# VHH binders against 5'-3' exonuclease (pol): the designs that were tried, part 23

Target 1, 302 residues: 5'-3' exonuclease (pol), of Buchnera aphidicola subsp. Baizongia pistaciae (q89ad1)
Amino acid sequence: MIIYKKNVNYLLIDGTSYLYRAYYAFLKFKNNFNKPCGAIYGMLNMLRSMLLKYPYSNIVVIFDSPQKTFRNELFIPYKKNRPKMPNDLKEQILPIHHIIKHIGIPIISIPHVEADDIIGTLATKLYKKKYFILISTNDKDLAQLVNIHIHVLIGTSNIVLDESKVKKKYGIIPKLIPDLLGLMGDNSDNIPGVPTVGKKTALILLKTFGSLENIYNNIEKIPKCLIKKAKTIYNNLHTYKKLAFLSQKLATIKTDINVNITTKKIKMLPPCTTEISNFFLHYKFYNWNKLLKQGLWLKNCK
Below, E stands for the ipSAE of ESMFold2; O stands for the ipSAE of OpenDDE; V2 stands for 0.75 times the mean of E and O plus 0.25 times the DockQ between their complexes.

## First folded at step 6 (VHH; framework vhh_6fv0_2)

Design d3 (from c3 with G99V; at its last look DockQ between E and O 0.70; V2 from the best seeds 0.00; counts 0 for: pae E 6.0 > 2)
Fold by OpenDDE, look of step 6:
Structure d3 (fold): chain B 302 residues (1-302), chain A 124 residues (1-124)
Amino acid sequence: as target 1 above (302 residues)
Amino acid sequence: QVQLQESGGGLVQPGGSLRLSCAASGFTFDDYEMYWVRQAPEKGLEWVSTISYSGSTIYYKDSVKGRFTVSRDNAKNTLYLQMNSLKPEDAAQYYCARVTYYYDSSGEWYFDLRGQGTQVTVSS
């Protein structure tokens, strides 16, 4: 379902997600500049698209920090399967931050806090103020944040996840996504889940009992459930109860990070066209510089 | 023990030069971009310069361009700031910092690690 809402008050961009997307999309991007710039170009291209698509929205870009988080402390194997950031991408981080700043977009990165948790916290705060929030990310796990005032835009596509679409996609309501991941695990983040419990079984259990907690409150009923290998599932649920809840916790986006973020602090500033131009010239983005000079880079023609 | 320690500040005449150093310890220095910031009396923290982890990308505040040079030696876990043609308006407490990015409309700067600073005074 394509939802185009001009009334998006805040667009929260998962900068880390955008970064990696840009990097891989433009891995072989060649320009007249010999330094790696594919991620820079891609990032700017995506941001420009968002600026043009949502001209009346306050945009905020949120990035991960390189420091360990509480999840690493809780579970050492957490995201250990992720490769280290390539050096050529790492070198592009500073320029990206630099240009975003001069475009006038606020950037948030907090030590020892994942971008997802910042997004969750900020979205929640804004939600309480009755704003409509759109989260742009390639990480579908952020769908757990979806409610009547918080939607998720998948990447730079026109696919917007509302409650209905989340339910259709996951087979469960947004708030139970962590429960689902607690049961079935998440290989992407190296979250283990309960052995032998797959998506199908997890969904049946959650639909039957309503929550992970309630599944365990009614664990004695599992062998009588109409699920494949019910007795085995029962035994594994029993044996790996702690792991299930740990996995749920790891998969749960925090919405209460202690950060002093106010609406005033995340206000967009007018772009510094001089610095943007210098940046474009430095990286030999001549076409963009031309558009900038014509007032067409940040503005829609109409 | 994560720590940054600045040195090299002092009193100079207008047009003089100073070289600041920042020694890093307790963390992998080359994993981080580093910042120089300064605070003049009765003023807030202001950004001076940034250098990428490898030193290949560098940015300066406009007012210090052509006069200041930032560099780093990752083998020595040290950040440098060569300050030439110093002006009275450059007088401030200078800090090296590992940045937590928080660019907001309030002009506030947030750092996850910052040294104690070194005083630079410019006076005739």
Scores: ipSAE 0.539, ipTM 0.809, lowest interface PAE 1.2, mean pLDDT 90
Fold by ESMFold2, look of step 6:
Structure d3 (fold): chain B 302 residues (1-302), chain A 124 residues (1-124)
Amino acid sequence: as target 1 above (302 residues)
Amino acid sequence: QVQLQESGGGLVQPGGSLRLSCAASGFTFDDYEMYWVRQAPEKGLEWVSTISYSGSTIYYKDSVKGRFTVSRDNAKNTLYLQMNSLKPEDAAQYYCARVTYYYDSSGEWYFDLRGQGTQVTVSS
């Protein structure tokens, strides 16, 4: 009798982070192809790697919406400093969607909804059904979703983060990451936090009181907990309370988006080998087309 | 409020041509990939074509390749469908739609139709 080995049931891919990683990693191939196709090549390279590593997982790619979200309405500077997508990357999106479809991978993108919130909602629904989920992304804030059956790969690391590794890496348990960002802010997303409260102070406060709410319920005890700059920190926490909770709200990934996404709707389909071959020939990916014809580009390709 | 207004339909003989337009307002038009879709009487919605943000990449349903040409003018917030060599099976109500998401990979797409469409009738 063969004992069933633990397996990833669903692999949720942050498609936007993959897109940018592929674009910048393969920018040098711009002049060696018929049209700019470095992002197409890099995206396929990364997806193929995941398909081969997780051959029995249902893979879903989730893309950000370019439209403003509720976070932009709550706080206008939210993510305002993000660079505009390069035009030659923007032009590669449709071919990328086209080939992902022919490989048989479902794509989700919802107007006015960030990919993080789609991932958070889907991962939570699948977790409640007792599935094992791996999230692959560049966004370190997705670590807040980690629990016993939801794990993450962040960036180019091959190290899967579970609860223990998140605590080691971030200094707190996953569920308190929004509280941490509520205090210290996040310059990359223009999340303000509380002035003068950095990571070290925020971690001490959270380890002492357990949550942002508890910190404020016990605000009079803060000088007792801190030996350095406690008066300044107390005053800023008091003065900027609304900003702290706004920052926490901006950093919290939604897990309850009202969309009808069922397991049937995210099931992978068999690849359309003829269309994949036509695509590879069009972009002059001849080595990959050779592997595809030999059944070696995607194992079990028919 | 998001508005998509299709126009340019009409009655044409087999082999004839029509040019459809889709006027967009209430959103940033060049942020979106766009569909053309059609619906024949008593039939479901059928994908016809997809065009990228700039118009640089275009995909067509096999049955219309070589006969239909999609284009867009982002300065005028307008999407076009040039339909040549029309056949009776092309008769349908034609809609434009923004590409929003693919909710499964079984070949079923979600189409967010916002206009009333424009009727193409091919007399045979």
Scores: ipSAE 0.171, ipTM 0.648, lowest interface PAE 6.0, mean pLDDT 83
ESMFold2 (binder alone), look of step 6: mean pLDDT 78; pTM 0.772

Design d4 (from d2 with Y101W; at its last look DockQ between E and O 0.84; V2 from the best seeds 0.00; counts 0 for: pae E 3.1 > 2, grease 24.4 > 24.2)
Fold by ESMFold2, look of step 6:
Structure d4 (fold): chain B 302 residues (1-302), chain A 124 residues (1-124)
Amino acid sequence: as target 1 above (302 residues)
Amino acid sequence: QVQLQESGGGLVQPGGSLRLSCAASGFTFDDYEMSWVRQAPEKGLEWVSTISYSGSTIYYKDSVKGRFTVSRDNAKNTLYLQMNSLKPEDAAQYYCARVTWYYDSSGEWYFDLRGQGTQVTVSS
């Protein structure tokens, strides 16, 4: 089933997650120079799909930058467990920027700022201006941003997560996701959490006490339902208190980054058909070029 | 210390040639896309070209296509700009720049590092 939100004002795309999805979907796709171009093709395919599905939405693509951020200063192992970007994917980035520019979609990547924090800041600013925002990403941790007018589409799922669906899926409301990760950690980002505290225990503690801060204010009152592990849980919560709050801070998406990103700077432009055509011919996307010349590439022809 | 240092500028007559170099230090040069940008007196910064990390993909401003050639030597941490058939409008301070991925609806590229530049003067 496909669930589309009517009247989505802004669609914020996690460009890095789209890039990797496109790359691995089309590993053997090569251009006329016998070089891999599958990420280019897959990225264009996904972006075209979004342009057609959300014809009245302003689409923005946000990428990570390679520079260190405050999280790397706080915790050196942060995200060190992630593999390096493959070289043949890295070589496709410049062409991808080139074509996205000529389609008229703004790209944002800010030195020393993670894409998640850019998305969080933009979504919050737009929400305060009464806009409705959809975030498209593979990163489930972006669900912490969900509120009445900010929703998330995760992965290839057609299910848009609102507040109710986040609570059903995670067991807690969106704003407590950083507290949950502060306790249980997050292997994908190399965020440690508290040893021996997994999802089940973390949810019990959060449902009982309401927040990470309240858990620690009431640490001597940990419920009888944890008796089997109560001594170990108590000891580890005490021993690793600083690590829990560090993990919470690492997992918290910033919504107040002081950068000059105005609504004008994220507004889509009309596509530059000549440059798109030259690009399609260069990569031997001949069928797409035919559709473009017929005025059909940006419309659902099926 | 992270640094970019341009050299090779000078005075040339219209139709002449110059080769600019940019030495990079203090960072892993072959991890970055690199650009040449220029600034004429009392004018804004103008994008000239961008080259991928390996040098396999290059984009040029239309007004310099066919006259300018960008290359890089990752073993020497050096970016090059060969400028042929120079015109008076090419006179500017030329900078090499490390690319960040920002392209807003104003059509501007943003760079997180650039050198001090080298002057290109095209006389007569």
Scores: ipSAE 0.412, ipTM 0.780, lowest interface PAE 3.1, mean pLDDT 84
Fold by OpenDDE, look of step 6:
Structure d4 (fold): chain B 302 residues (1-302), chain A 124 residues (1-124)
Amino acid sequence: as target 1 above (302 residues)
Amino acid sequence: QVQLQESGGGLVQPGGSLRLSCAASGFTFDDYEMSWVRQAPEKGLEWVSTISYSGSTIYYKDSVKGRFTVSRDNAKNTLYLQMNSLKPEDAAQYYCARVTWYYDSSGEWYFDLRGQGTQVTVSS
């Protein structure tokens, strides 16, 4: 287990993940303003924490867009089990974007592109430039991006996933996480996987053969490597080969999205204290406004 | 057939008023935040106002605060901009724009759809 690293060049925040976490954490949050603001407060609280913990890092917040993505086109049931964003949360999006902007943090949201794919692409680009990247998210599937220069911070905790930690958690190296999910599925995203193939079986197969592709290249050897339900698993792998690879594809974070994102475009700007203050006053965050005026709200920020 | 169509522009004297309308079609209007932007001759595109999905949150450019009012009627798929106390510096081509959740270090708003615009002229 690795404690958070101070020497982080870029901190990529999964804004969508933060948003939902904030929303549910502060669902009962009440102030003197009748308009829902729990998600706003929670989001700001989390972001402030990151700004204070990583004062020398360039922070970027990435959000999902409401539009369908290529995954929806590939597999109609993809994430159909997810509830629609509540209206009271939806209405908090604009204020959140507004305040983040004035804090000076760049925001990226691209129509028809999932935040994960943007994060993957951006992290890869930054990696190639020899930067160290920390991804902050509650979605552990992003662990597939982990390498020597890309780590994953679990939410706002101090738990950092490096290659060793990922292997310990998943039982497989980061690059094989999509293969694992291709076999066993992912209920969270409604990715089917191969019927009757669970995590344990999937891990045995991947450890034995090295990849999903190699599993199928050696499919005739499967009955010899499995003790329980070998015949059933063999038959299902044959029957659902296309589904396995589709599931892998759905679970694979893209790292080559064609977007024009440069280091210049994601540079943090100085905060606009006037606008931040107005925002705090509007939502009656008086304590934060006092701290802001005292120079303590964004203390130690870049 | 995704489309935005602005109307309501015209010639007014300083201190006058105009009401712009934007008709949206081809998409679910209430699923998008909407903005007004404008472009004066030989100037770049500048943000004027943004309104949330239901209209519960609104932001304005500082120079138009207290004079301009943005609103929307989701049942009619229409965006409005009431412009009062118009000044010569408000003269521009005004566009309705569908908001994308992206802005970079430039601090500018980005949009994935914009209408053809309507001309506003302010002269004595």
Scores: ipSAE 0.635, ipTM 0.852, lowest interface PAE 0.9, mean pLDDT 91
ESMFold2 (binder alone), look of step 6: mean pLDDT 82; pTM 0.810

Design d5 (from d2 with Y102F; at its last look DockQ between E and O 0.75; V2 from the best seeds 0.00; counts 0 for: pae E 3.0 > 2)
Fold by ESMFold2, look of step 6:
Parts: sequence; C-alpha cells; structure tokens
Structure d5 (fold): chain B 302 residues (1-302), chain A 124 residues (1-124)
Amino acid sequence: as target 1 above (302 residues)
Amino acid sequence: QVQLQESGGGLVQPGGSLRLSCAASGFTFDDYEMSWVRQAPEKGLEWVSTISYSGSTIYYKDSVKGRFTVSRDNAKNTLYLQMNSLKPEDAAQYYCARVTYFYDSSGEWYFDLRGQGTQVTVSS
C-alpha cells in the first residue's frame, strides 16, 4: 500500500465538521470543574492524528461563520432543519481556537461565507499552482471538488477518495455531484430537488444524459421502460425545472470567492510548547502533557 | 445595523484605574466572542483580551494579565474592561471588536471593529 500522506502539500480541514464529530464522540468528558471539554479533547485528538500522519503537509483549519450567506438569500429554508449549536459546544470554541493557534495551525473563518466555499476556493487556487491537496471533512458534498490533485478524506475512514473512488462510492463522477443533488435534493441541508426523484432515478438520468442541462435538453427522450413511473418523473422534471437548477446552485461549492488568501498567509508557524503545556495542564490532559514534554506529542520518528 | 460604542476612557495617573464599556446593538450579542484591542499612535492594532460568549473563558495578553479584567453582561448587551494599575504603556485608543478567525503567518488576528473607540491617557 502506497502511503499517500508523503505527497500532500496542503491539508485543508473542515473545522466545523471536526467540532461536531468531537463533541458527539465525547459528550460525557468533563474537566476538573465538572464542565464539558469533550469537543476540546476530541478536536485535539483528531488534529494530532493529522499532524503525525502528514508531517510534511501545511495544515489549515477552516470554520463556518454564523452569518447568513448567499444561499440563505437564494432559498430561505436552506439548512433550516439544522438545530442550533448546543451551548456547551459553543462554549468550547474559544479554547479550541486558542490551542490551534498555539499549535501553529492557521485558522480561516470569513463572515457570510460557508467553510465549504472557502475550502473550494483555496483548494482550486492551490491546485492551479500545481500543489496536491487533501481535504478532511464529514461533508460528503466536498467530494465534488475531487480531481487529479485534489483528494478527500470523509469521516473516520482511512480511505482517501480520488476520482475513481468517488465514482465507485457515489455512482457518479465528482463534477456531477451538484447535478445529482439538484435532482434528488439533500434533506440534511434542506435542498429540495425534484419531487419523486430519488438517488436511483437521478443516477440513471445522469448516466444516460451526462448532466442536468442535458437531461432537460432531452426530456422527451426519457424511456418509459428504463425508469419506473416515467410519466410522473417526466411531469415533475418539467414542473420543477427551476427548483432543480436552484437546488444544483445551492449544492455547488464556490471556487471563486473574493478573498485575499496567499500561501504566505496560510503557512504554519512553529508551535508554542509552553502555551500548549499550560493548556494541557489546565484541562487535565496529563498524559498528553507528558508526551509533549518528551517531544512525542508533535514530534515522532515516523 | 451592527454598532459597537466604547466609552469610559480618560486621563489617569500611573497606578490608577479606569473601567471601559462597550454597548452593542444590531446583532445577537450573546452569540459572539468579543475582544478588546488597542492602538497607540505609533503602533498598529494590539490584541488585549478575548471573552467567550457566556463569559466563562477569558484570555489576556501577558502584559495586562492580573491588571485587567474583562467581563460581559449579556442582558445589557455590554462588554466591560476593568483596568487597574495602569502604566504609561497602556495609553491607547481602546476598541471592542467581534473576533474574526483569520490570521496570517505572523500570528496576528483580524478584527471586526465597528466603533470609534475610547481614549485612555496615562500621565506621569
């Protein structure tokens, strides 16, 4: 097995997805003041794993902002099904940002811009400079960004998704993921899609016609014997055309947001070991503090 | 419209005390981490402190730790900075800010400043 981590120039971490994974993995973890600190512990655990596995990669963490984005203006129900962040997770954010800074990892969060669009824009700019990029996230929609030099690690899997693995896993090439979601929608983000069109039907249509645009240019050619309930699907595709393209637009990650982010601005800094140690002692991470003092928490021979 | 208005600055002797206030409007104040930053005439913006949305976690610049205390009253949409044992080095225009988590390789944070600040002057 070829160790992919040796060729990665930039590792872009979806910090918001890491926050939620860490929080729910360690709900009962509390500090010496009986306050929740599981998101802090879990976030550090995942970041340490990435630092050790990708020691030659420049790591950047990207967070969502709480402000409305262009998607909320286009479609008011966008992400309305998402519960508000729990208060005890919200309280852990400042300590998490504090320790990430002292580890030397740059953080990006831009008001009114989703983390996905920051990641998409930054990955595309770095790709155009011929760098290799790995994106680490829980958001499966980021697989749309995959190409020859941009790969994705989804969830807790150790499997890095390249173009062929995205096609095998999702049934479609990365570029067509927004078209897929334009048809089938996405309940997680409250993206509507076309009524009665699920994943199976959407994949058949996309494999047959190649794109959402081509489906609509050839809507009269949908064979009745290929698709169950073809008459209903034809009628709904026709009736909800504007909703399909709105859904595609909502699902499409921006790669051209207007931000002045240079490679100089996202370069990692040396860690501040004293501040990291004080932080570990404060949160009673004594084993990690011992490893840090021995040069084993951030440094190893691997 | 988002607005932050600082007050409470003035002239004080070395070793004296001042209490700064920052009134917030136009946004849900208790959803945001807040900072105090300052600027002396010959220097750029300098981070002073950051407080979590509930006030339960606070970080200070080393040079003010033990002398300055940040607090917030979310019912009044107000951020406070109690400054004790003031030194000539503390003289600056003081701003409250919402924190934007973007920083460059020098480790500097970028801030969302919305007010004109309040002047603190320390005379020997």
Scores: ipSAE 0.416, ipTM 0.777, lowest interface PAE 3.0, mean pLDDT 84
Fold by OpenDDE, look of step 6:
Structure d5 (fold): chain B 302 residues (1-302), chain A 124 residues (1-124)
Amino acid sequence: as target 1 above (302 residues)
Amino acid sequence: QVQLQESGGGLVQPGGSLRLSCAASGFTFDDYEMSWVRQAPEKGLEWVSTISYSGSTIYYKDSVKGRFTVSRDNAKNTLYLQMNSLKPEDAAQYYCARVTYFYDSSGEWYFDLRGQGTQVTVSS
């Protein structure tokens, strides 16, 4: 088993990302339990993998809240294209929280705050304390947080994004990812960007001028740039300036959420094996219960 | 106006029963997990039970397991707590609470909305 880095102090898991991944991966998961449990099983499977892979790391799981956020207020169409959470998934949330708690992993979910912003804030705080942070998520937008002390693990894979890899993937450094998304938009989140400005054009502009702000500071130079339809791009940049900055703002992960999250509060606790066993039996995860009884469920057999 | 209102409290003898109700208004009731919490005199707030959105999953405090039953009627926007075999230590102000978040290692439940509560007294 390849461990990325032995000295990962904190592993921040995007729980919402894991949840949806688990749900869709195990839609056909069948056990003798009549209630939907595929997401529960998948979540536990992924978490177990992380626990085994990073045995010396402090793990924290962060979830979205169902409430509207400041982004919804800023831009009404924000994420309106996303379907509502299915009811059978929704019903699995409480059990997931329950079992994670008894595994001893701290959970963070804050009303009106997106998981990404919590992750950004927590990572920043931990960074300031000179910890190394690994963020596990399927959301590539979190790559904007990447620096020398913060890396992003793509899901449960062994693919870790450092600054170099982010630059290769996006064609731009991590801190300019919001600027890129401000220009080209993000369809997944229904962020509009500037009309007719695609990824290629956005990258050229950012590489040429250095930032969204600097692009606009030098907007008169755009028609002379070696970009396709330069005049059209100039006109659109001019017309949709407010939209560009709004899009950038929407795409920017907050790192300064006002929450009292301390290292003490996010410390892992010893697992409650009795409750975990009861949970496994309830959901008829008999194999896992057997492993648990043998002390093998949370331990890596090296 | 977002509101929770508890009812059904009263005085009972040890071994007696009560049924508490909580009426919710001003929000989509079935979009929230709901909890019962209680506070005895000179004690902190204590979690009693939590029920999922549709009621398919329920958790209880160990001391009330087998005696208390939480349920909900989403069509009526109402949460219930059937309390049987009441003990003196169950005496408290009981609150209905809307589950919102938690963010510590203890796994404590946090709530963004609670009712005014209903008093439960257990005395011979």
Scores: ipSAE 0.549, ipTM 0.819, lowest interface PAE 1.1, mean pLDDT 91
ESMFold2 (binder alone), look of step 6: mean pLDDT 81; pTM 0.812

Design d6 (from d2 with Y103W; at its last look DockQ between E and O 0.74; V2 from the best seeds 0.00; counts 0 for: pae E 3.5 > 2)
Fold by ESMFold2, look of step 6:
Structure d6 (fold): chain B 302 residues (1-302), chain A 124 residues (1-124)
Amino acid sequence: as target 1 above (302 residues)
Amino acid sequence: QVQLQESGGGLVQPGGSLRLSCAASGFTFDDYEMSWVRQAPEKGLEWVSTISYSGSTIYYKDSVKGRFTVSRDNAKNTLYLQMNSLKPEDAAQYYCARVTYYWDSSGEWYFDLRGQGTQVTVSS
C-alpha cells in the first residue's frame, strides 16, 4: 500500500461521483446549518483524505457538464432514467468548486463532454508520458482504462484495481468491458445491450471468442451446451447485432478528445490559506479552521 | 435556439448607478450557474461575478465587491447586475455567460455561452 501511494504521479478524481457520495454520507450536516453544507463537508473530507494519502501526487478533479454529449445524439434514451440531481445538492456545487480552487486543486469540466471521456483522455496522455495514474470514481466502467500504469479505486473500496484485479472482479480484462456492456447492457445508463443476454452469458461468449467482433464472426460456433436458452440467445444476437455494437460504442470511454491539456496546465497550485479559512468560518467548520491555522489540515507527508 | 441577451447599458457619471439585465432562452435557465464578465477596449475578458443556480451563493471579483450586486429571477429566466458607485475602470462591454469551471495553473475561467453584450460607459 505504501509503495503504491508513493508511485502515483497523478490522481484523477471523478468529481460528480464524489459529489453524490458526499451528499448521501453527510445528509445530517444540512440540518445543523442555516444553509445545506453536507456535500461541501463530505467532499472536502474525501479530498483531504486523498491529499494526505497521496502527498506526492498531482490531484485533478473532473466534473460532468450539464450539456448533451455525442452519446445523447447517438441514442436518445442514454442515461434518461437517471434521477434529477437533488436541489439541495445542486446549490452546493458552486461553493464546492470555489473551495477546491482555493485549495489549489485543478478542476476540469468541458461543455458537451462527459467526465469519463476527460478522465480517459487525460489518463491516456499521462500514461504515454510514462506517468502512473490512479483514478478514483464510483463508475465501474472506468475500469476499462486500467493498464500497467493506470489503476482505479471504485467506490469506498480501499483496494486499488490493477489489470489482474479487474479480471478477478469483473470476469474479463479491462479492454473488454465495453464488449461486456455491449452484450448485457447497463440499466443504470439505459444502455440496451442484447435482449435476454445477461452477465453470465456475456462472460461465457467473451471468454470463448475474445471480443464482440469475434462473437459475431463465429456466431454459428456458439457453445450451446454452456449457455442456457441457447436458441433464444442465438436468435437475439443475430436480430440485435446493430444494438450490440451501438451499446458497445456508448460504453466505450473516449481517450482522444480534441483538447490541449498539458501537464503544466494541470499542476496543483499552492493553497490560499486565507480564503480557505474564510470558507471554513463561513460554514462553521471550526475544528478544520483550527487545524488549518496549526498547519495540520494540509500537512504534507513524506 | 439557445440565447442570452444583455440590456441596460448606457452612459453614466462616476459614482452613478446602472442595472443590467440578461434574458435567457432556449435552455433550462435554473439548471445553470451564471456569470457576468466584461471586456474593456483592447483587453481580454475579465470575470466579474458568479451566482449559483438558485441565487443562494454569489462570488465577486474583489474590485467590485460591495459595489455590485448579482441576482437572478428563475421564473423570468433573467440574470441581473446592479452596479453602484461606478468608476471609470468599470467601463466595458458586459456579458452574461453560462459557467464551465475550467481551471489550470494559469487560473483561466471558461464559459460555454455569452450574448452580444451591453456597453457601460463611465464619463464625466
Scores: ipSAE 0.378, ipTM 0.758, lowest interface PAE 3.5, mean pLDDT 84
Fold by OpenDDE, look of step 6:
Structure d6 (fold): chain B 302 residues (1-302), chain A 124 residues (1-124)
Amino acid sequence: as target 1 above (302 residues)
Amino acid sequence: QVQLQESGGGLVQPGGSLRLSCAASGFTFDDYEMSWVRQAPEKGLEWVSTISYSGSTIYYKDSVKGRFTVSRDNAKNTLYLQMNSLKPEDAAQYYCARVTYYWDSSGEWYFDLRGQGTQVTVSS
């Protein structure tokens, strides 16, 4: 089911997610510029698409910082399985920031804070003000933020996750996604979870008891549950209780980061066409420059 | 300990040149974009230039374009600012700064580390 909503007050873009997607999508992108520019081109292409698709939405782009976060401190192996950012991608960061700025889109990157936590915090703040928020990301773990006023757009597709879609995809409501990941782990982020507890078992437990906390409050009932290897699961849950809650914590997106982000500060600004043009010419994006001069680069032809 | 230390400031006549240096220590220098900023008396801090991790991308304030050149030597953990054709309006305390984040619509450069600065005076 494709959910497409035009009445989006704020579009929060996971810039880091976009960055990597753009980088790999345009790895073989060739132009007359001798420096790597595939990620730049891809990023702009994706952003343009969003600007055209949501012309009345306030767009914000959020990036990770290179600094360690509280999760690294809590669990040293956290995301250690992730490869380091390639140098040719790293060099494209500054230009991307530069062009986004001149397009007029606010950028948020906070030292020692993951983009997800910034998105969670900002979305929560905006939610409290009764705005409708769309989060655009390729990381489906952000689905935990989904509620009546916060939806998740998968990448640049037309697939929007609402509460119903999240439940269908994960088999659990959004708020229990961290609990699910606490039990089964998340290999992508190197979150361990509880040994031998897979997705199926985790879902049964959560559906039966309602939460990770309640699972442990009722842990003595586990051997009597209709789950495969119930005794083994019981023993592992008991043995790795601390690990389960740690994993849950690692998987939980923060919504209360102490940052002074106001609606005024994240307001879009008029684009600086001169700087954008210079940028396009520098990177030899001549076609885009022509469109820009014609007023068509950001114009949505309805 | 994380530290930036500027040097190379001084007194020059209009049209003169100076080369500023910034020595970085206590952190992985090539993991950070670096900037030069300056503050004139009774004025706010203003951005001058930013250089990418390897130096492949550079941006300048419009008023210094063609006159100033930023560079870096990652092997020496050093940032440089070559200032030519200096003008009286260039007189300021110059700081090197480690780029860290953005968080508002103005697109201003934000820094989590800055040196003590070096004074540049331009007078006839």
Scores: ipSAE 0.513, ipTM 0.802, lowest interface PAE 1.2, mean pLDDT 91
ESMFold2 (binder alone), look of step 6: mean pLDDT 82; pTM 0.813

